# Ledger of designs, part 106: VH-VL binders against NAD kinase (nadK)

Target 1, 268 residues: NAD kinase (nadK), of Syntrophomonas wolfei subsp. wolfei (q0aze0)
Amino acid sequence: MKIILVNNRFKENTEKKAQEIAGQLSALNVEVIIDNGLDEPYAGTVDFIMVLGGDGTMLRAARRYGQRAIPVLGVNMGTVGFLSNIEINELAEYLPLILREEYSLEARMMLEVAVFQQQSLLTRVFCLNELLLRSNSPRMLSFALEISGQKLEPYRGDGLIVSTTTGSTAYSLSAGGPIADPQLDAFIVTPVASHIINKRPLVVSPEREISLHLLEEREAIIGIDGQIKMDFGAENRVLIKRAPHPLLMVNLKAKPFFTSIDRSLQRQ

## First folded at step 9 (VH-VL)

Design M64 (from M1 with heavy chain G106T; framework fv_oberotatug)
Fold by ESMFold2-Fast, scan of step 9:
Structure M64 (fold): chain C 268 residues (1-268), chain A 124 residues (1-124), chain B 107 residues (1-107)
Amino acid sequence: as target 1 above (268 residues)
Amino acid sequence: EVQLVESGGGLVKPGGSLRLSCAASGFTFSNAWMSWVRQAPGKGLEWVGRIKSKIDGGTTDYAAPVQGRFTISRDDSKNTLYLQMNSLKTEDTAVYYCTTHPRYSTYFLAFDIWGQGTLVTVSS
Amino acid sequence: DVQMTQSPSSLSASVGDRVTITCRASQSISRWLSWYQQRPGKAPNLLIYKASNLESGVPSRFSGSGSGTDFTLTISTLQPEDFATYYCQQSYDKPWTFGQGTKVEIK
């Protein structure tokens, strides 16, 4: 068996723990690849991905490996999060189950984001939470939103978020979007500080294609999962659709999503 | 309410075949791992085999005594689990229980919910 | 295969008694052990999972303990409905295996 250990290279304790776990796995005849974010994603075949860290590390793992249909387990290293399943102090107990494939999977839809300059593809990325279009200056954006070829009335405001249901508790929530059951597949389209009062969050089929472009030259950026930033100008267009494969998240124990979000909102 | 109902048991001669069904209700069957567990008259429990949900690979596992003779399958559209039993032997005589590894992953290694069982008798 | 051995195979007890049933695995199974109750003529019921976790709806008089190779099920104050056969089951490695059962009979 071959396992990728994903960790955050900027946290000394996490790097040390990754090395310790790699040693334990090697002693069990498991081949280990460590991905600390420095290099390109590992290109070979692997059987399992173990993410050591918080939600941010899981989002990076999802972008790098989520389209490969490989089980991904989030192991929490300290702070509580929505994307981890077990705590680091539980890993030794669950390790035999991981190695024997005694776990269940949750499919989490991902976004495929394609950015064009005119008709030329500049980049294609995948993400688990959201794409954010936002102004990079005090100037309000004017932009066009198309959903499956249907052209909506122009948007005016600070930006727009296109989110998965997994991302409903991230940026979209902060912008006034709904909390969505992560078991549902849908796009959530949430305006950011719209100057048009009737622009409400939209919940649309994940089979729809969403297109965005600026109607005026402005300083804007697109953000992916809050971690990747790209300049976005009037010559650019972004196309967002359901990624070909969902992220396969490992469940070794039940995730109490609704009670967890309820406590978070009550600050308990 | 969560319920499992087995059917298809009966009397069959050695070398014969029989198909058992298990109708599930009250939970999301498509997410559940399902097992068959049998109990010979007056004896203890014996695991027969398991089928995982489609998202978890839909793979099957069997106990050695039934490997190659029994096949577990599922029809998620009908919320039904099946056990196809071929080349039956007298030692296959037992009450066959349909059971979930659970509705929740936290219990997935325990047999959470059980049907009432269906009797299979293999004799001349 | 992991062999599960229960002790005793049967016991006689009175209502109000403290009953202890033991289960031994042929190799370490960490805490991957469940306990089941089977009343005469009925299907088994899950009592305890992962060695010590009480299943929802199961009375608090039932408790489980142990790790590795040695496990115990305790009924602190036996009730009339507790006269049944009890099985341990390891979920550490396939094939899943059960103990032979412990029959708790009325004195």
Scores: ipSAE 0.547, ipTM 0.785, lowest interface PAE 2.1, mean pLDDT 89

Design M65 (from M1 with heavy chain Y107F; framework fv_oberotatug)
Fold by ESMFold2-Fast, scan of step 9:
Structure M65 (fold): chain C 268 residues (1-268), chain A 124 residues (1-124), chain B 107 residues (1-107)
Amino acid sequence: as target 1 above (268 residues)
Amino acid sequence: EVQLVESGGGLVKPGGSLRLSCAASGFTFSNAWMSWVRQAPGKGLEWVGRIKSKIDGGTTDYAAPVQGRFTISRDDSKNTLYLQMNSLKTEDTAVYYCTTHPRYSGFFLAFDIWGQGTLVTVSS
Amino acid sequence: DVQMTQSPSSLSASVGDRVTITCRASQSISRWLSWYQQRPGKAPNLLIYKASNLESGVPSRFSGSGSGTDFTLTISTLQPEDFATYYCQQSYDKPWTFGQGTKVEIK
């Protein structure tokens, strides 16, 4: 059996714990690959991915491996989040079950993001939470949103978020978007500080294709899961659709979504 | 509300075959892992086998005494679990229970819902 | 296979008594153990899962403890409806195995 351990290089506790866990797994005749973010994603076949860290580390794992239909388990390392299932101090207890595939899988939709410069594809990336279009200056953006060929009236404001249901509790929530059950597949389209007061968040079918482009040259960026950043100008277009494969998240114990989000919101 | 109802039990001669059914209601059957557990008259409980949900791979596992003779299958469109029993032996005489794992997310390691059982008697 | 051995095989107790049933695994099973109650002529009912977690709807007089190889089910104040056979079951490794059962008789 081959397992990838994904950790955050810059958090000392996770690097040390990853090496400790790798040693324990090797003693059980499990081949371990450590992904600390410095190298390209491992290209070979693997049976399981264990993410040691917070939601940010899980987002990186999802971008690197989420389209490969490999089970991914989030192991919380002290930061409370929505994407982990067990705590690090529970790992020894659950490890035998992981190795025997005694767990359930939950499919989480992902976004496929394609960025063009005029007619040329610049990049194609997958993500678990959201794409953010954002002004990179005090000046508002003027931009066009098209949903499955339907051209909406122009937007004017600081930007727009196109989110998965998993991402509904991330940046979309901060911008005034709804909380969505992650068992539902949908895009959530949330304006960021719109100057047009009647622009509301939209919840649309995951079968729709979403397109964005600037109507005026402005300093703008697109952000992916809060971790990847690209300049975005009037000659650029971004195309967003549902990714071909969902992320397969591992469930080893009950973690009820609604009570978790309710508890989290009480602390804000 | 939540229930499992077994059927198909009866008297069979050694070497014969029988198919048991388990009708599920009150929960999302397609997400559940399902097992068969049997109990010989006056004896204890013995796990027979399990089938996972299709999203979790739909794989089956069997106890050694029934391996190669029994087959577990499911029809999610009918909310029904099956146990096909072939080459029956007198030692297979038991009440057969249909069971499922806990209904809460991500925890499948106990048998939380049980049917009332169906008796299978293998005798000449 | 992981063998589960219960002790005692049977016991007699009075209403109001504290009853303890033990279960021993042939190898360490962490906390992957459940307890079931089976009343005469009825299907089993889950009481305790993962060694110490009380199933919804089960009276608080039932409790479980233990880890590794040694586990206990305790009924703090025995009631007439607790006349039944109790089984432990490990879910650590396939095949899942049950103890032989402990019959609790109220005299």
Scores: ipSAE 0.568, ipTM 0.786, lowest interface PAE 2.1, mean pLDDT 89

Design M66 (from M1 with heavy chain Y107W; framework fv_oberotatug)
Fold by ESMFold2-Fast, scan of step 9:
Structure M66 (fold): chain C 268 residues (1-268), chain A 124 residues (1-124), chain B 107 residues (1-107)
Amino acid sequence: as target 1 above (268 residues)
Amino acid sequence: EVQLVESGGGLVKPGGSLRLSCAASGFTFSNAWMSWVRQAPGKGLEWVGRIKSKIDGGTTDYAAPVQGRFTISRDDSKNTLYLQMNSLKTEDTAVYYCTTHPRYSGWFLAFDIWGQGTLVTVSS
Amino acid sequence: DVQMTQSPSSLSASVGDRVTITCRASQSISRWLSWYQQRPGKAPNLLIYKASNLESGVPSRFSGSGSGTDFTLTISTLQPEDFATYYCQQSYDKPWTFGQGTKVEIK
């Protein structure tokens, strides 16, 4: 069995813990590949991905490996997270079940984001939470939103978020979007500080294609999962679709979504 | 009301075939892992096999005594689990129970819901 | 295969008694063990999962303990409806295996 162990070298003590766990797995005849985010994603075939850290580390793992249909387990390292399933001190107990494939999978939709300049593709990325279009200056943006070829009235404001249901509790929530059951497949389109009265968040079929472009020359950026940033100008267009494969998250332990989010909101 | 109802049991001769059904209601069947467990008259429980949900790969596992002879399948549109039993032996005489492992509860490795069973008698 | 052995095979008890049943695995199974109750002529019902977790709706007089190879089911104050056969079951490795059962009979 071959396992990728994903960690964040810049998080407190995670590098040492990753080495410790890699040694434990190797002693059980498991081949381990460590991904600390510095190198290109591992290109070979693997059986399982174990993510050591918080939600940010899981988002990185999802972008790097989420389209490969490989089970991904989130292991919490002591910080509160929504994408982890077990705590690090539980790993030894659950490890035999992991090795025997005695776990359930939860499919989480992902976004496919393609950025164009004129008719030329500049980049294509996948993400678990959202794409954010935002102004990079004090000036508001004027931009066009199309949903499956249907042109909406122009938007004016600080930007727009196109989110998965998993991302409904991330930036979309902060911008006034709804909380969505992550088992549903849908796009959530949430305006950021719109100057047009009555621009509301939209919940849209995941079969739709969403496109965005600027109507005026402005300094703007595209943000992916809050971790990747790209310049976006009037010559650019972005196309957003449901990614071909969902992220397959491992469930070894019950973690009810609704009670978890309810407790989180009460503490804020 | 969560319920499992088995049917299809009866008397069959050695070498014969029989198909058992298990109708599920009151829970999301398509998410559940389903097993068959049997109990010979006056004896203990014996796991026969399991089928995972389609999202978990839809794979099947069987106990050695039935491997190659029994096939587990499911029809999620009808909320029904099946056990196709071929090349039946006298030793297969038992009450057959269908059981479920609900997902998201943290106990999907325990048999938390059971049907009332259906009797299969293999005798000449 | 992981073999499960229960002790005793049967016991006699009176209402109000404390009853203990043990289950031993042929190899370490961590805490991946469940306990079931089967009343005569009825289907089994789950009592305890993952060695010590009480199933919803099961009376608090039932408790489980143990890890590794040795496990115990305890009924603190036996009730008339508790006269039944009890089974342990490991979910550590396939094939999943049950103990041979322990019959709890009226003294």
Scores: ipSAE 0.531, ipTM 0.770, lowest interface PAE 2.2, mean pLDDT 89

Design M67 (from M1 with heavy chain Y107H; framework fv_oberotatug)
Fold by ESMFold2-Fast, scan of step 9:
Structure M67 (fold): chain C 268 residues (1-268), chain A 124 residues (1-124), chain B 107 residues (1-107)
Amino acid sequence: as target 1 above (268 residues)
Amino acid sequence: EVQLVESGGGLVKPGGSLRLSCAASGFTFSNAWMSWVRQAPGKGLEWVGRIKSKIDGGTTDYAAPVQGRFTISRDDSKNTLYLQMNSLKTEDTAVYYCTTHPRYSGHFLAFDIWGQGTLVTVSS
Amino acid sequence: DVQMTQSPSSLSASVGDRVTITCRASQSISRWLSWYQQRPGKAPNLLIYKASNLESGVPSRFSGSGSGTDFTLTISTLQPEDFATYYCQQSYDKPWTFGQGTKVEIK
């Protein structure tokens, strides 16, 4: 059995813990590859991915490995997040179940984001939460949104978020988007500080294609899961569609989504 | 209300075949791992086998006494679990229970919901 | 296979008694053990999962403890509806195996 351990190199305790876990797994005849984010993603065949850290580390793992149909387990090492399933102090107890494949999988849709300059593809990126288009200056953006070839009336505002249902509790929520059941597949399109009356969040089929481009020259950026930032100008177009494969998240214990989000919102 | 209702039990001769059904309601059946557990008259509980949800691979596991003779299957469109029993032996006489490992329960390796059971009698 | 052995096989008790049932695994199973109650003529009911977690709706007089190979189910104040057979079950390794059962009978 071959396992990738994904950790955050910027937290000293996670590197030491990753080495400890790798030693424990090697003693059980498991081959371990450590991915601390410095090198290219491991290209070989692996059976399981264990993410040591918070939601940010899981988002990085999803971007790197989410399209490979490999089970991914989030192991929390601090404050409870939405994308981890067990705590680090629970790992020793659950490890035999992981090795015996005694776990359930939850499919989470991902976005495929393609950025073009005119007709040339500049980059293709996958993500778990959202794409954000936003102004990089105090000036409002004017931009066009097309959904499966249907051109909507122009948008004016600070930007737009195109989110998965998993991302509904992330940036989209802060911008006024709905809370969505992560088991549903849908795009949530949430405007950011729209100047246009009645520009509401949209919930659309994940089979649709969404495209965005600027209607006037402005300094704007495209943000991916809050981790990747790309400049975006009037010569650029972005195309968003459902990624070919969902992220396969491992459940070793129940995560009661609705009670968890309700409790989180009431504590604010 | 979460319910499991077994049916299809009855009297069958050694070497015969029988198919049991388990109708599920009140939860998302397609997400659940399902097991069959049997109990011979006046005896204890014995796990027969399990089927995982389709997203988890839809794989089946069986106890040694039934391996090669019994087949577990599911029809998620009908919320129904099946146990096909072939080459039946007198030792297979038991009440057969359908049980769940639903994801929403939080304890997917425990048998948290049980049906009422259906009696299978294998005799000449 | 992991073998589960319960002690005692039967016991007699009165309402209000403290009842203790022990379950021993042939190898370490961590905390992957559940306890079930079966009343005469009824299907089993889950009482305890993962050694010590009380199932929703189960009275607080039931408790579980243990890890590794030795496990205990305790009923702190026996009630009339508690006269039943109790089973432990390991979920650590396939095949899932049950103890032989402990019958709790009226004295």
Scores: ipSAE 0.570, ipTM 0.790, lowest interface PAE 1.8, mean pLDDT 89

Design M68 (from M1 with heavy chain Y107L; framework fv_oberotatug)
Fold by ESMFold2-Fast, scan of step 9:
Structure M68 (fold): chain C 268 residues (1-268), chain A 124 residues (1-124), chain B 107 residues (1-107)
Amino acid sequence: as target 1 above (268 residues)
Amino acid sequence: EVQLVESGGGLVKPGGSLRLSCAASGFTFSNAWMSWVRQAPGKGLEWVGRIKSKIDGGTTDYAAPVQGRFTISRDDSKNTLYLQMNSLKTEDTAVYYCTTHPRYSGLFLAFDIWGQGTLVTVSS
Amino acid sequence: DVQMTQSPSSLSASVGDRVTITCRASQSISRWLSWYQQRPGKAPNLLIYKASNLESGVPSRFSGSGSGTDFTLTISTLQPEDFATYYCQQSYDKPWTFGQGTKVEIK
């Protein structure tokens, strides 16, 4: 059995903990590959991915490995987020179940984001939460949104978010988007500070294609999962589709999504 | 509201075959892992086998006494679990229970919902 | 296979009594143990999972404890509906195995 350990090298003590876990797994005849984010993603075949960290580390793991249909387990180190399933101090207890494949899988849709300059593909990335188009200057953006060939009336504002249902509790929520059951597949299209009052969040079929481009010469950026930023100008177009494969998240214990989000919103 | 109803039990001679059905209602059957557990008259509980949900691989596992003779299958379109029993022996005489493992709950190794059972008697 | 042994095999008790049932595994099973109640002529009912977690709807007089090889089910104040047979079950390794049962009878 071969397992990738995805680690956040910038968090204190995580490297030492990753090495401890790798040693424990090796003692059980498990081959371990450590991915701390510096190198290219491991290209070989693996059976399981264990993410040691918070939601940010899981988002990186999803971008790197989410399209390979490999089970991915989030192991929290500290305060529990939305994407981890067990705590680090629970790992020893659940490890026999992991090795015997005694776990459930939850499919989470991902976005495929393709950025073009005219007809030339500049980059293609996958993400779990969202794409954010936003202004990189004090001036509002004027931009076009097209959904499956249907051209909407122009948008004017600070930007737009195209989110998965998993991403509904991230940037989309802050911009006024709905909270969505992450087990549903849908795009959530949420305007950011729209100047047009009738521009509401849209919930659309995950089978649709969404495209965005600027209508005026402005400086903007495309943000991916809050971690990757790319320049976006009037000569660029972005195309967003459902990714070919969902992220397969491992469930070893229940995560009560609705009570968790309700508690989070009331605590603020 | 969540309910499991077994059927298909009866009297059968040694070497015979029988198919048990378990009709599920009140939950999303296609997401559930399902097991069969049996209980011989006046004796304790014995796990027979399990089938995982299709998203989790749809694999089956069996206890040694029934391996090769019993087959567990499911029809998610009918919300029904099956136990095909072949080459029956007198020691297979028992009440057979259909039971669920909670999906995505950390309880999937416990048996949380049980049917009322169906009696299988293997006797000459 | 992991063998599960319960003690006692039967006991007699009165309403209001404290009842303790023990379960021993032939090897360490961490906390992967569940407790079930079976009333005469009825299907089993899950009481406790993962050694100490009370199943929804189960009265608080039931509690479980233990880890490794030794586990305990306690009924703090026995009620008339508690006269039943109790089973432990390990879910650490397949095949999943049950104890032989403990019958709680009227004294």
Scores: ipSAE 0.523, ipTM 0.766, lowest interface PAE 2.1, mean pLDDT 89

Design M69 (from M1 with heavy chain Y107T; framework fv_oberotatug)
Fold by ESMFold2-Fast, scan of step 9:
Structure M69 (fold): chain C 268 residues (1-268), chain A 124 residues (1-124), chain B 107 residues (1-107)
Amino acid sequence: as target 1 above (268 residues)
Amino acid sequence: EVQLVESGGGLVKPGGSLRLSCAASGFTFSNAWMSWVRQAPGKGLEWVGRIKSKIDGGTTDYAAPVQGRFTISRDDSKNTLYLQMNSLKTEDTAVYYCTTHPRYSGTFLAFDIWGQGTLVTVSS
Amino acid sequence: DVQMTQSPSSLSASVGDRVTITCRASQSISRWLSWYQQRPGKAPNLLIYKASNLESGVPSRFSGSGSGTDFTLTISTLQPEDFATYYCQQSYDKPWTFGQGTKVEIK
């Protein structure tokens, strides 16, 4: 069995723990690849991915490996988050179940984001939470949104978020978007500080294609999962669709979504 | 009301075949891992085999005594679990229970909902 | 295969008694053990999972403890409906195996 351990290169505690866990797995004749984010993603076949850290580390793992249909387990290192299933101090207890494939899987949709410069593909990335289009200056953006070839009336504001249902509790929530059951596949399209009073969040079929482009030259950026930033100008177009494969998240114990989000929104 | 109802038990001769059904209601059957557990008259419980939900791969596992002779399948559109029993032996005589695993609870490695059972008697 | 052995095989008790049943695994199973109750002529009911977690709807007089190879089920104040056979079951490794059962009988 071959396992990738994903950790955060900038956190000494998680890197130390990754080495410790790698040693324990090697003693059980498991081949371990450590991904601390410094190099390109491991290109070989693997059986399982273990993410050591918080939600940010899981988002990176999802972008790097989420399209390979490999089980991914989030192991929490002490911070509150939505994408981990077990705590680090529980790992030794659950490890035999991991090695025997005694776990359930939860499919989480991902976005496929393709950014074009005129007619040329500039980049294609996958993400678990959202794409954010936003102004990079005090000036409002004017931009066009198309859904499956249907051209909506122009948007005017600070930007737009195109989110998965998993991302409904991230930036989309802060911008006024709905909380969505992550078991549903849907795009949530949430305006950011729209100047047009009737621009509401949209919940859109995951089978549709969404495209965005600027109608006026402005300083803007595209943000991916809050971790990748790209300049976006009037010569650029972005195309968003459901990624071919969902992220397969591992459940070793119950993590009920609605009580978890309710608890997180209560500040007591 | 959450309910499992087994049917299809009866008397068969050694070497014969029998198909058991388990009708599920009151919960989302398609999300459940399902097992068959049997109990010989006056004896203890014995796990027969399990089928995972389709989302978890739909794989099957069997206890050694029934491997190659019994097949577990499911029809999610009918909320029904099946146990196809071939090459039956006298030691297969038992009450057969269908049971669920709690997929979204504290552990999915226990049997939380049980049917009433159906008796299979294998004798000449 | 992991072999599960219960002790005692039977016991006699009166309503109000404290009852303890033990279960031993042939190898370490961490805490991957469940307890079931089977009343005469009825299907089993889950009482305890993962050694010590009480199943929803089960009376608080039932409790479980243990890890590794030795486990106990305790009924703090036996009630009339508790006269039944009790089974432990390991979920550490397949095939999943049950103990032989402990019959709790009226004294």
Scores: ipSAE 0.600, ipTM 0.807, lowest interface PAE 1.8, mean pLDDT 89

Design M7 (from M1 with heavy chain N31Y; framework fv_oberotatug)
Fold by ESMFold2-Fast, scan of step 9:
Structure M7 (fold): chain C 268 residues (1-268), chain A 124 residues (1-124), chain B 107 residues (1-107)
Amino acid sequence: as target 1 above (268 residues)
Amino acid sequence: EVQLVESGGGLVKPGGSLRLSCAASGFTFSYAWMSWVRQAPGKGLEWVGRIKSKIDGGTTDYAAPVQGRFTISRDDSKNTLYLQMNSLKTEDTAVYYCTTHPRYSGYFLAFDIWGQGTLVTVSS
Amino acid sequence: DVQMTQSPSSLSASVGDRVTITCRASQSISRWLSWYQQRPGKAPNLLIYKASNLESGVPSRFSGSGSGTDFTLTISTLQPEDFATYYCQQSYDKPWTFGQGTKVEIK
C-alpha cells in the first residue's frame, strides 16, 4: 500500500508531525511519499492520499491530485474547517479502517480552468472551490460573461466568482452567493461589488461552459482557490468547465454540513 | 418510517437454491452499505456478507462458510437488496436478517437498522 | 479471524440490579466494537458503537467501556424491558464477528 502524505510547509511543527506519521505508516509496511508542496506532484501510482492540515492544505492536494480518482482524507491539525473528516488525535484509531478500505467516498465536483492569450493556451489548472476574477487596482472592471455561447449584458464592478458547490461557503458566500449542498453539481456565479444593481448570483448547470474576458484594459488578477494568482489583461480569456473527475473525499465519520454552517452563521 | 422487510424464506432441500429479498424504505438506500446477518435456531449472530454502495465501488465481501455459494446484489431503482443462495447445506438453516448503517452516521460499521428476518430451513 | 469471547453466557438478575457483561477479542481491535440487544422474538437493536458511544434513543443506563482486547457493557439499573440477550460485535477486521451472546433473565 502506497500513501501520499500532504502537509503544509508553512505551519510550525507540521513537517515534524508529518515525519512522525510517515514513520508510523512505514512500520505498518505502508510506503509513504511526503508532499510538502515544494516539488512537482508525485507522478507514480498511489492507493490513498492523506492531507494533514486545514482547508488550505486540502485545496492544494485537490489541485495536485484531485483528477486521479484516488481517495483523499482530510486530517485536521486543530483549526476550524469544512474539508477535514477526522482530527489528528483520532488518526491512530482510524488507521486500520483506512488500510482495509472501510470508509465511504463523497464525490465533490472540481473546476477546470484554462487561461488563453491570443488563442494560445497559457495554463490549465483544476480547483475545488473557485476562480476569482478581481481588479488589482482601485479601478472597477468592465468584463464580459458568456455561458455556453450566450453573451450576458456587460458587468461592471470589482470582479466575479465562479464557484463549485463546495466553494459556496468560501469567497462566494462573502460576496453574497447562496449556500449550496456540496453533494450537488453546479456552478455558482457570484458578482463581486457589482455597480449594476440587478446583477444576481447565478446557479448554472455543470454541463455548461463559462468564459470571461475584460472589455477595457485594466489591471486584474485571476485567483484559484485563493492560492494561485495570475495576471489577467484584456488580451486574456478564461474558460471554465467541470473537471473530468470529481475529488473523492473520504468519510470515516458523519460530518453534518447543514447544522455546522447554520451554527457558524447564527448570532446572539 | 425507516424500515427493512425481508422475504423469500422457506423450506429447501440440501443442494437447492433460494433467493431472499429485502425491501428498504425511509432512508436513502442507494448510499447505504447493506449486510446479511443470520442466526441459527438457538444460536448467536453470524455475519454472512456485505455489499457497498455503488459510489463506494459496489464491492461485495462474504464470510468463509458462504464464499462461492452466496451472491449479494442490489437494485437501487427498487430499493431492494438480494441474497442468492446456491448449493444450500443444513448448516445454512437460520433466520436471515438484512441490516444497514445509513451513510454519514456516527459509526458506519455498526448495524443500526435491522429487518425482522426471514426463516430459511434446509432439510431433507 | 478475530474471535469474540463473551461472558457470562447467561445471568439471572432482578429489576434495579447493576449488570455487567464482558467481551474479549482474540487480538487488539482498538475501539471498533458495538453492543446489541435482542429481545425475545425480535431483531437485534444497536445500543453502543465504537466501544463507548451511546446510540441515539438508547437509555442512559446503558454504558460501554474498554479498548484493545477487553470490553464491558454495563446496565446501571436493570429495567423490566432489559431482560434480553446481548451481543458484542467487532468491526476491526472482516469477517465481522459476534460474541456468543449473554442472556439476561429474571432471577
Scores: ipSAE 0.581, ipTM 0.803, lowest interface PAE 2.0, mean pLDDT 89

